# VH-VL binders against q0aze0: the designs that were tried, part 461

Target 1, 268 residues: q0aze0
Amino acid sequence: MKIILVNNRFKENTEKKAQEIAGQLSALNVEVIIDNGLDEPYAGTVDFIMVLGGDGTMLRAARRYGQRAIPVLGVNMGTVGFLSNIEINELAEYLPLILREEYSLEARMMLEVAVFQQQSLLTRVFCLNELLLRSNSPRMLSFALEISGQKLEPYRGDGLIVSTTTGSTAYSLSAGGPIADPQLDAFIVTPVASHIINKRPLVVSPEREISLHLLEEREAIIGIDGQIKMDFGAENRVLIKRAPHPLLMVNLKAKPFFTSIDRSLQRQ
Short names: E, the ipSAE of ESMFold2; O, the ipSAE of OpenDDE; V2, 0.75 times the mean of E and O plus 0.25 times the DockQ between their complexes.

## First folded at step 22 (VH-VL)

Design RA2 (framework fv_bermekimab; at its last look DockQ between E and O 0.90; V2 from the best seeds 0.85)
Fold by OpenDDE, look of step 22:
Structure RA2 (fold): chain C 268 residues (1-268), chain A 123 residues (1-123), chain B 107 residues (1-107)
Amino acid sequence: as target 1 above (268 residues)
Amino acid sequence: QVQLVESGGGVVQPGRSLRLSCTASGFTFSSFNVHWVRQAPGKGLEWVAAISYEGSNKYYAESVKGRFTISRDNSKNILFLQMDSLRLEDTAVYYCAKDRIYYSHAFYGMDVWGQGTLVTFSS
Amino acid sequence: DIQMTQSPSSVSASVGDRVTITCRASQGIKSWLAWYQQKPGKAPKLLIYAASFRQSGVPSRFSGSGSGSDFTLTISSLQPEDFATYYCQQDNYRPLTFGGGTKVEHK
């Protein structure tokens, strides 16, 4: 068995714990690769990914490895979030199950985000939570939203979020988007400070494709999962569709989503 | 320089066929939806047909449906309009035009036009 | 099909005048209306797209407004080079349809 441990090198506690766990796994004849975000994603084949940290670390792990259809376990290290399954102090208890591959998987839809410039592909990214288009100035954006070839009324506002159902409890929620069942596949399109006060979020079928472009030359940016930032102008286009592969999240411990929503949201 | 150049117009007899071409240069032709728009002498503009950037979707005005066929060769940067069963009312300058937005399944205005090619009829 | 009613069909104006052209759609087309300028013997030129956005290179004296069914093209101060025929066009529905045109003539 080969396992990638994903942690955050800027957090000493996660680094130390990654080393400890690596030692434990090695003692059990498990090959371990530690990914602290410093280097490129490990290109070799692996059987399991263990994410040590919070939601942010999971998002990074998902972007780096989510397209590879590898089981991903979130191990929380003292933070509040939605993407961890077990606590770090529970790892020892569940480690035998991991090694025997005795766990269930929950498929979480990801976004495939393609950013173009002058008809050329700049980047293609798979992300777990959302794409954000927002103004990089005090002025509102004017941009076109197209869903499966259907043009909506031009948007005017600070920006727009296209989120997965997993991401519905992230930035989309703060912007007034609905809370979605993470077991449901859907896009959530949430306006950010629209000039139309009652502009409502859209829940869109994952079978559809979404495109965004600016209607005027303005200084804008796109954000992905709150971690990647890119400049975005009139020459750019964003095409969003369902990723061909979902993130396979490991369920070792039952975590009822809806019974824990109130507690989790109160802490945000 | 972004450019569209129409050709193939001329004098034709009613009921005959004519094939118009539009050659694109200066931009990635295969990335844009393109249109045919015609203008009868002394009259206004009339949309005729459009084809998606990948060529899979074709759209026609009712006045030409069943008689005209729009097609494209992205490898050669050429747009075509096959006009069959031509009628006197088809007399017009025919323009090809590109849509503003690339990789779109919708239309957002025509920002580049050719000079047009004239189709007329002889008695 | 969406009928585009453009008015007036012609307007006589002088240099420096404010010129207003109206376009009405038979049904709501959101903001998906374009304005074109055409001079005799020339191809149309895109002026405004999405009802109110100027195409690159278009002078600021040209402005578009409106949404839904009623749209307006305004030339704030007519210049000698602005004498031409103007067309509105909706692209919210297929088939695409143009207005009948407005000829701006010299008074």
Scores: ipSAE 0.895, ipTM 0.947, lowest interface PAE 0.6, mean pLDDT 95
Fold by ESMFold2, look of step 22:
Structure RA2 (fold): chain C 268 residues (1-268), chain A 123 residues (1-123), chain B 107 residues (1-107)
Amino acid sequence: as target 1 above (268 residues)
Amino acid sequence: QVQLVESGGGVVQPGRSLRLSCTASGFTFSSFNVHWVRQAPGKGLEWVAAISYEGSNKYYAESVKGRFTISRDNSKNILFLQMDSLRLEDTAVYYCAKDRIYYSHAFYGMDVWGQGTLVTFSS
Amino acid sequence: DIQMTQSPSSVSASVGDRVTITCRASQGIKSWLAWYQQKPGKAPKLLIYAASFRQSGVPSRFSGSGSGSDFTLTISSLQPEDFATYYCQQDNYRPLTFGGGTKVEHK
């Protein structure tokens, strides 16, 4: 069995704990790869991914490994977020179940984001929560939103969020979007400080293709999961669709979304 | 330089067929939606047809549906208009034009036009 | 199909005049309207897209406004090279449709 342990290199506690867990697993003849974010993602075949940390570390793991159809377990080392399943002090209790593959999986839709400079692909990234387009200056943006070849009224405002249902409780919520059940597949399109009357959040079929471009030159940025930032101008387009594979989240401990939602939102 | 050049116009009899071509250069033809627009002598502009950048979607004005067929060959950078069942009202200068936005399934304005090719009918 | 009605059909003007051309759609087209300029014997030239945004190289004296079904092209101070015919075109719905044109002529 080969496992990747993902931690955050800027959190000393997670690095020490990752080494401890790696030692325990090695004693059980499990091969362990530690990914603290410094090196390229491990390219070889693995059976399981264990994420040590909070939602931010899970977002990075999802971007790096989510398209590989590998079970991913979130292990909380602090406050309970939306993406952890068990606490670090519970890991010893659940480890036998992990090794025997006695757990269920919950699929979470991801976005595939392709950013172009003119006709050339600059980058393709996958994200679990959202793409943000926003102004990088005090001036508002004017931009076009196209959904499967259908044009909405041009947007004018600070920007736009295209999120997954998992991302509905992140930036999209703060911008006025609905809370969505993360078991649903959908895009949630939420305007940010729109000056156009009657722009409301949209819930859109995951089979749609979404694109954005500026109607005039402005300094803008694209943000991915609040962790990747890219300049965006009038020569760029971004194309968004459902990623080929969902993130496969391991479920060992019951954490019903609706039972915990009030407490999770208070802590976010 | 970005350029579109139409060809294939001429004098034809009503009811006959004609094929127009538009050769593109100076830009990535396969990335852009393209259009045919016509203008009868002394009259205004009339949009005729458009085809998506990859060729999968084709759109026609009501006046030409069932008679004209738009197509493209992205390997040769050529746009075509096959004009069947021609009528006297089809007499016009025919322009090809490029849409301004790449990799789109919508239209955002025609920013580059050819010089036009004249199709004339003898009465 | 969406019918586009331009008004006036022609206007006589002098250099320096402010010229206003109106375009009305038979139903709402949001802000998805383009303006083109055409001089005799030449292909049309895109001036304005999405109702109010100038195409590259178009002088600032040209401006567009409007949304829904009513749109305006304004030339703030007419220049000798602006005598031409102007067309609006909606691109919200397929098929795309042009207005009938407005000829701006020397007084």
Scores: ipSAE 0.771, ipTM 0.910, lowest interface PAE 1.1, mean pLDDT 91
ESMFold2 (binder alone), look of step 22: mean pLDDT 94; pTM 0.957

Design RA20 (framework fv_bermekimab; at its last look DockQ between E and O 0.72; V2 from the best seeds 0.75)
Fold by ESMFold2, look of step 22:
Structure RA20 (fold): chain C 268 residues (1-268), chain A 123 residues (1-123), chain B 107 residues (1-107)
Amino acid sequence: as target 1 above (268 residues)
Amino acid sequence: QVQLVESGGGVVQPGRSLRLSCTASGFTFSSFNVHWVRQAPGKGLEWVAAISYEGSNKYYAESVKGRFTISRDNSKNILFLQMDSLRLEDTAVYYCAKDRIYYSKAFYGMDVWGQGTLVTFSS
Amino acid sequence: DIQMTQSPSSVSASVGDRVTITCRASQGIKSWLAWYQQKPGKAPKLLIYAASILQSGVPSRFSGSGSGSDFTLTISSLQPEDFATYYCQQDNYRPLTFGGGTKVEHK
């Protein structure tokens, strides 16, 4: 059995804990690859991914490995978030179930984001929470939103968020979007400081293709999961659709979304 | 030089067919939606048809639906309009035009036009 | 189909005049309206898209306004090269539709 162990190298306790867990797994004849964010993603075949840390570390793991249809377990190391399933002090209890593959999986929709410059594909990335389009200057953006070939009224404001239901509790929420049940597949389209009356958040079928472009020259950025940033101007377009594979999140311990929602939101 | 050049216009008889071509140069033709627009002598503009950049979606004005077929050859940078069952009201200058936004499922304005090719009708 | 009604059908004006042309859609088209200029014997030229945004290379004396169903093209100070016919066109719905045109001609 081969496992990737993902941690955040900027938090020393996760580095030490990753080494301890790797030792425990090695003693059980499990091959461990540690991904602390320093190296390129491991390219070989693996059976399981264990993420040590909070939601940010899970977002990186999802971007790196989410399209491989590999089970991913979130292990909380201190701060309660939306994407962990068990606590680090419970890992020894659950480890036999992990090794026997006695767990359920919860599918979480991801976004596929393609960014173009002129007619050339600049990059294609996958994300778990959201794409953000935002002004990078004191001036507002004027931009077009197209959903499966249908044009909405032009947007004017600071930007727009296109999120998954998993991302509904992240930046989309702060911008006024709804909290969505993460078991739903949908896009949530949330304006950021819109100056156009009646630009309400939209909930959109996951079968739609969403595109964005600026209607006039402005300095803007595209943000991915709050962790990747790239310049965006009048020469660019972004196309967004449901990613080919969902993130497969491991469920070992009941973690009722609605029971925990207030406490998790207070930590954001 | 970004340009579009129409050809294939001429004098036609009732019920006959005619095929117009539009040759594109100076831009990536296969990335843009393209249109046919016509203008009868002394009259205004009438949108006729459009085809998506990949060629999979075709749209027609009601006045030509079932009689005209739009198509494109992206390898040769050519837009076509096959006009069947021609009628007197089809007499016009026919323009081809490029939509301004690449890789779109919608239309955002026609920013480059050809000079047109004349189709006239005689009995 | 969306009917686009332009008025007036013609305008007699002098160089330096302010010229206003209106366009009305038979139903709401949001802000998805374009304006074109056409001179005799020539192809149309895009002036304005999305109701108010000036196409690159178009002089700033041209401006557009409106949303929903009622739209206006304004030429703030007419120049000799502006004598032409002007068309509005909606691109919110298929089929795309043009207005009937407004001819701006020299007094």
Scores: ipSAE 0.713, ipTM 0.883, lowest interface PAE 1.3, mean pLDDT 91
Fold by OpenDDE, look of step 22:
Structure RA20 (fold): chain C 268 residues (1-268), chain A 123 residues (1-123), chain B 107 residues (1-107)
Amino acid sequence: as target 1 above (268 residues)
Amino acid sequence: QVQLVESGGGVVQPGRSLRLSCTASGFTFSSFNVHWVRQAPGKGLEWVAAISYEGSNKYYAESVKGRFTISRDNSKNILFLQMDSLRLEDTAVYYCAKDRIYYSKAFYGMDVWGQGTLVTFSS
Amino acid sequence: DIQMTQSPSSVSASVGDRVTITCRASQGIKSWLAWYQQKPGKAPKLLIYAASILQSGVPSRFSGSGSGSDFTLTISSLQPEDFATYYCQQDNYRPLTFGGGTKVEHK
């Protein structure tokens, strides 16, 4: 068995714990690769990914490895979030199950985000939470939103979020988006400070495609999962689709989503 | 400089055919939806046809459907309008125009126009 | 098809005047309305798109407003070069349709 431990090199406690766990796994004849984000993602085949940290670390892991159909376990290390399944102090208890592959998987839809410079592809990213388009100035953006080729009302506002259902409890929520069942596949299109006061979020079928174009020569920013940032202008366009593969999240411990929403949201 | 130049207009007899061309320069022609718009003498503007940037989708006004065919050659940056079974009411200056937004499945206004080519009929 | 009713068909004005042209769609077209200027013997020129966005290079004395079915083009202070015919055009539905035009002429 080969396992990738994903941690955050900027958090010493996660680094130390990763080393400790690596030692434990090695003693059990498990091959371990530690990914602290410093290097390129490991290109070889692996059987399991263990994410040590919070939601941010999980998002990074999902972007790096999510398209490889590898089970991903979130191990919380004292943070509040929605993406961890067990606590670090529970790892020893569940480790035998992991090694025997006695766990269930929950498929979480990811976004395929393609950013173009005219006809040229600048980047293609698979992300777990959301794509954000926002103004890079105090001025509102004007842009065209198409869903499956259908023109919506020209958007005018600070920005727009296209989120997965997993991401519904992230930035989309702060912007007034609905809380969605993470077992549901859907896009959530949430306005950010729209000029239209009562502009409502959209819940969109994952079978559809979403495209964004700026209507004016304005400077904007694309954000992905709150971690990737890139400039966006009139010469750019965004195409958003459902990723061809979902993230396979390991479910070792029952974690009722809806019964924990209030608790989690109160801490945000 | 972004430019569209129409050609192929002239005097024609009713029932005959005529092929208009529009040559694009100064921009990536293959990235934009393009239109034909006509204007009868002393009258307003009338949308005639449009073709998607890839050429896979064609759209026509009801007044020309079945008689006109829009096409494009992206390798040569040329837009065509094949006009068959011409009628007196087809008398107009024919303009080609590009859409504002590249790689779009919808239309967002026409920001560049040619100077037009005149189609008239002999008695 | 969407019918675009433009009014007035003509307006006599003087330099410095405020000129207002209206365009009404037979049904809602969101904000997908463009305004064009055409001078005799010339091709139309795009002035405004998406109801209110000024095309690059167009003077700021031109402005557009409205959404849904009712739209307005305003020239805040008419200049000598503004005497022309103006057209509205919807691009929310196929076929694309133009208004009948408004000729702005000298008083």
Scores: ipSAE 0.815, ipTM 0.911, lowest interface PAE 0.8, mean pLDDT 94
ESMFold2 (binder alone), look of step 22: mean pLDDT 93; pTM 0.955

Design RA21 (framework fv_bermekimab; at its last look DockQ between E and O 0.93; V2 from the best seeds 0.83)
Fold by ESMFold2, look of step 22:
Structure RA21 (fold): chain C 268 residues (1-268), chain A 123 residues (1-123), chain B 107 residues (1-107)
Amino acid sequence: as target 1 above (268 residues)
Amino acid sequence: QVQLVESGGGVVQPGRSLRLSCTASGFTFRSFNVHWVRQAPGKGLEWVAAISYEGSNTYYAESVKGRFTISRDNSKNILFLQMDSLRLEDTAVYYCAKDRIYYSHAFYGMDVWGQGTLVTFSS
Amino acid sequence: DIQMTQSPSSVSASVGDRVTITCRASQGIKSWLAWYQQKPGKAPKLLIYAASFRQSGVPSRFSGSGSGSDFTLTISSLQPEDFATYYCQQDNYRPLTFGGGTKVEHK
């Protein structure tokens, strides 16, 4: 049995705990690969991914491994979040169930993002929460949004968010988007500081293709899950689709979504 | 140098067929939607047909539906217009044109045009 | 099909004049309107896309405005090379449709 432990190398308690868990698993003849973010993603076959930390660490794990159809367990280490299932002090209790594969899986839609420049594919990345297009200067952007070959009225403003339902509680919410049940599959398209009066957030079928390009030269940025940043200009296009595979989140302990939302709203 | 060059125009008899070609160079042809537009002598522009960059979607003006077929060969960078059951009202200069936006199933303006090929009729 | 009505059909003007050309769509096309210039015996040239954005290489004296169903092309100070026929074209709906054209000619 082979497991990846994903941790955040900038949080000392997660690194120490990852070594302790790796030792326990090795004593049980389980092969352990530690991914602390420094190295390339592990390329070989694994059976399970355990994420030690908060939502940010889960987002990185989802981008690295989410397309491999491998169960991913979020283990909370003190940071309140939407993507963990159990607490670190409960791991010993649940470890036998993990090893026996006695758990359920919840599928979470991901985005596939392809960025082009002058007709060439530059990069393809996956994300769990959102793509953000935003101005990187004091000037507004003018840009075109296309949904499955249908052109909306051009946008003018600071930018646009295309999120999953999982991402509906992240940047999309701050920009005025709806909270969505993460068990639904959909795109949520949320304008950022639009100067066009009738530009409301859109909820869009996951079977659609979404594309963006600038209508005039401006300095812009594409952001992925708030963690990856790319320059974006008039020579670029981005195409967004539902990723081929959802993130398969392990459910060992019931964690109702709507209880978590109440807690998050109180912290605002 | 980005360019489009039409060929295959000429003088034909009504009811016959003609095949127009448009050869593209200086850009990645397979990335762009392409169009045929015609202009009768002394008249305005009339959009005729378009085909998506990958070739899976085709669109036609009502006046040519069922008679004309647009196609493309992305390996040879050629756009075609097969014109069957020609009528006298099909007399025109036929232009091919490139859409300005790549990898799209929509149209955003025609930024590069050929110089056209003339289709006329005898008698 | 969306009918595009241009006005006027022709205009006589002198170098230095401001020239205004109007285009009306039979129903709303958002801002998805292009303007083309065509000189006799030549292919059309794209001037404006998405109602108001100038194609690269087009002089700043050309400007476009409008949204919905009413659109305008303005030449702020006519130059000798601007005598030509101008066409609007909507690209919001299929089939694509052109206006009837406006000929700008020397007095």
Scores: ipSAE 0.694, ipTM 0.876, lowest interface PAE 1.5, mean pLDDT 91
Fold by OpenDDE, look of step 22:
Structure RA21 (fold): chain C 268 residues (1-268), chain A 123 residues (1-123), chain B 107 residues (1-107)
Amino acid sequence: as target 1 above (268 residues)
Amino acid sequence: QVQLVESGGGVVQPGRSLRLSCTASGFTFRSFNVHWVRQAPGKGLEWVAAISYEGSNTYYAESVKGRFTISRDNSKNILFLQMDSLRLEDTAVYYCAKDRIYYSHAFYGMDVWGQGTLVTFSS
Amino acid sequence: DIQMTQSPSSVSASVGDRVTITCRASQGIKSWLAWYQQKPGKAPKLLIYAASFRQSGVPSRFSGSGSGSDFTLTISSLQPEDFATYYCQQDNYRPLTFGGGTKVEHK
């Protein structure tokens, strides 16, 4: 068995713990690769990914490895979030199950985000939570939203979020988006400070494609999962569709989503 | 330098066929939806047909449906309009035009036009 | 099909005048209306797209407004080169449809 441990190099406690866990796994004849985000994603074949940290670390892991159809386990290290399954102090208890591959998987839809520059593909990214289009100035954006060839009324506002159902409890929620069942595949399109007060979020079929482009020459940015940032202008377009592969999240411990929503949201 | 150049217009007899061409240069032709728009002498503009950037979807005005066929060769940067069963009311300058937005399944205005090619009929 | 009613059909104006052209759609087309300028013997030129956005290179004296079914093209101060025929065009529905045109001519 070969396992990638994903941690955050900027958090010393996660790095230390990654080393400890690596040692434990090695003692059990498990090959371990540690990914602290400093280097390129490990390109070799692996059987399991263990994410040590919070939601941010999971999002990074998902972007780096999510397309490879590898089981991903979130191990929380004292943070509040939605993407961890077990606590770090529980790892020892569940380690035998991991090694025997005795766990269930939950498929989480990801976004495929393609950003174009002058008709050329600039970048393609798979992400777990959301794509954000946002003004880079105090001025509102004017942009076109197209869903499977259907043009909506031009948007005017600070920006727009296209989120997965997993991401519904992230930035989309703060912007007034609905809370979605993470077992449901759907896009959530949430306006950010629209000039139209009653502009409502859209829940869109994952079979559809979403595109965004600016209607005027303004400085904007694209944000992906709150971690990737890139400039976005009039010559750019972003195309969003369902990623061809979902993130396979490991369920070692049952976590009732809806019974914990109130508690989790109160902590944010 | 973005450019569209129409050709193939001329004098034709009613009931005959004519094939118009539009050659694109200076931009990535295969990335844009393109249109045919015609204008009868002394009259206004009339949308005729459109074809998606991939060439998989075609759209026609009711006045030409079943008689005209729009097609494209992305490898050669050429747009075509096959006009069959031509009628006197088809007399017009025919323009090809590109849509503003690339890789779209919708239309967002026509920002580049050719000079047009005239189709007329002999008595 | 969406009918685009453009008015007036012609307008006589002088240099410096404010010129207003209206376009009405038979049903709501959101903001998906374009304005074109055409001079005799020339191809149309895109002026405004999405009802109110100027195409690159278009002078600021041209402005578009409206949404839904009523739209307006305004030339704040008519210049000699602005004498032409103007067309509105909706692209919210297929088939695409143009207005009948408005000829702006010398008074």
Scores: ipSAE 0.897, ipTM 0.949, lowest interface PAE 0.5, mean pLDDT 95
ESMFold2 (binder alone), look of step 22: mean pLDDT 94; pTM 0.957

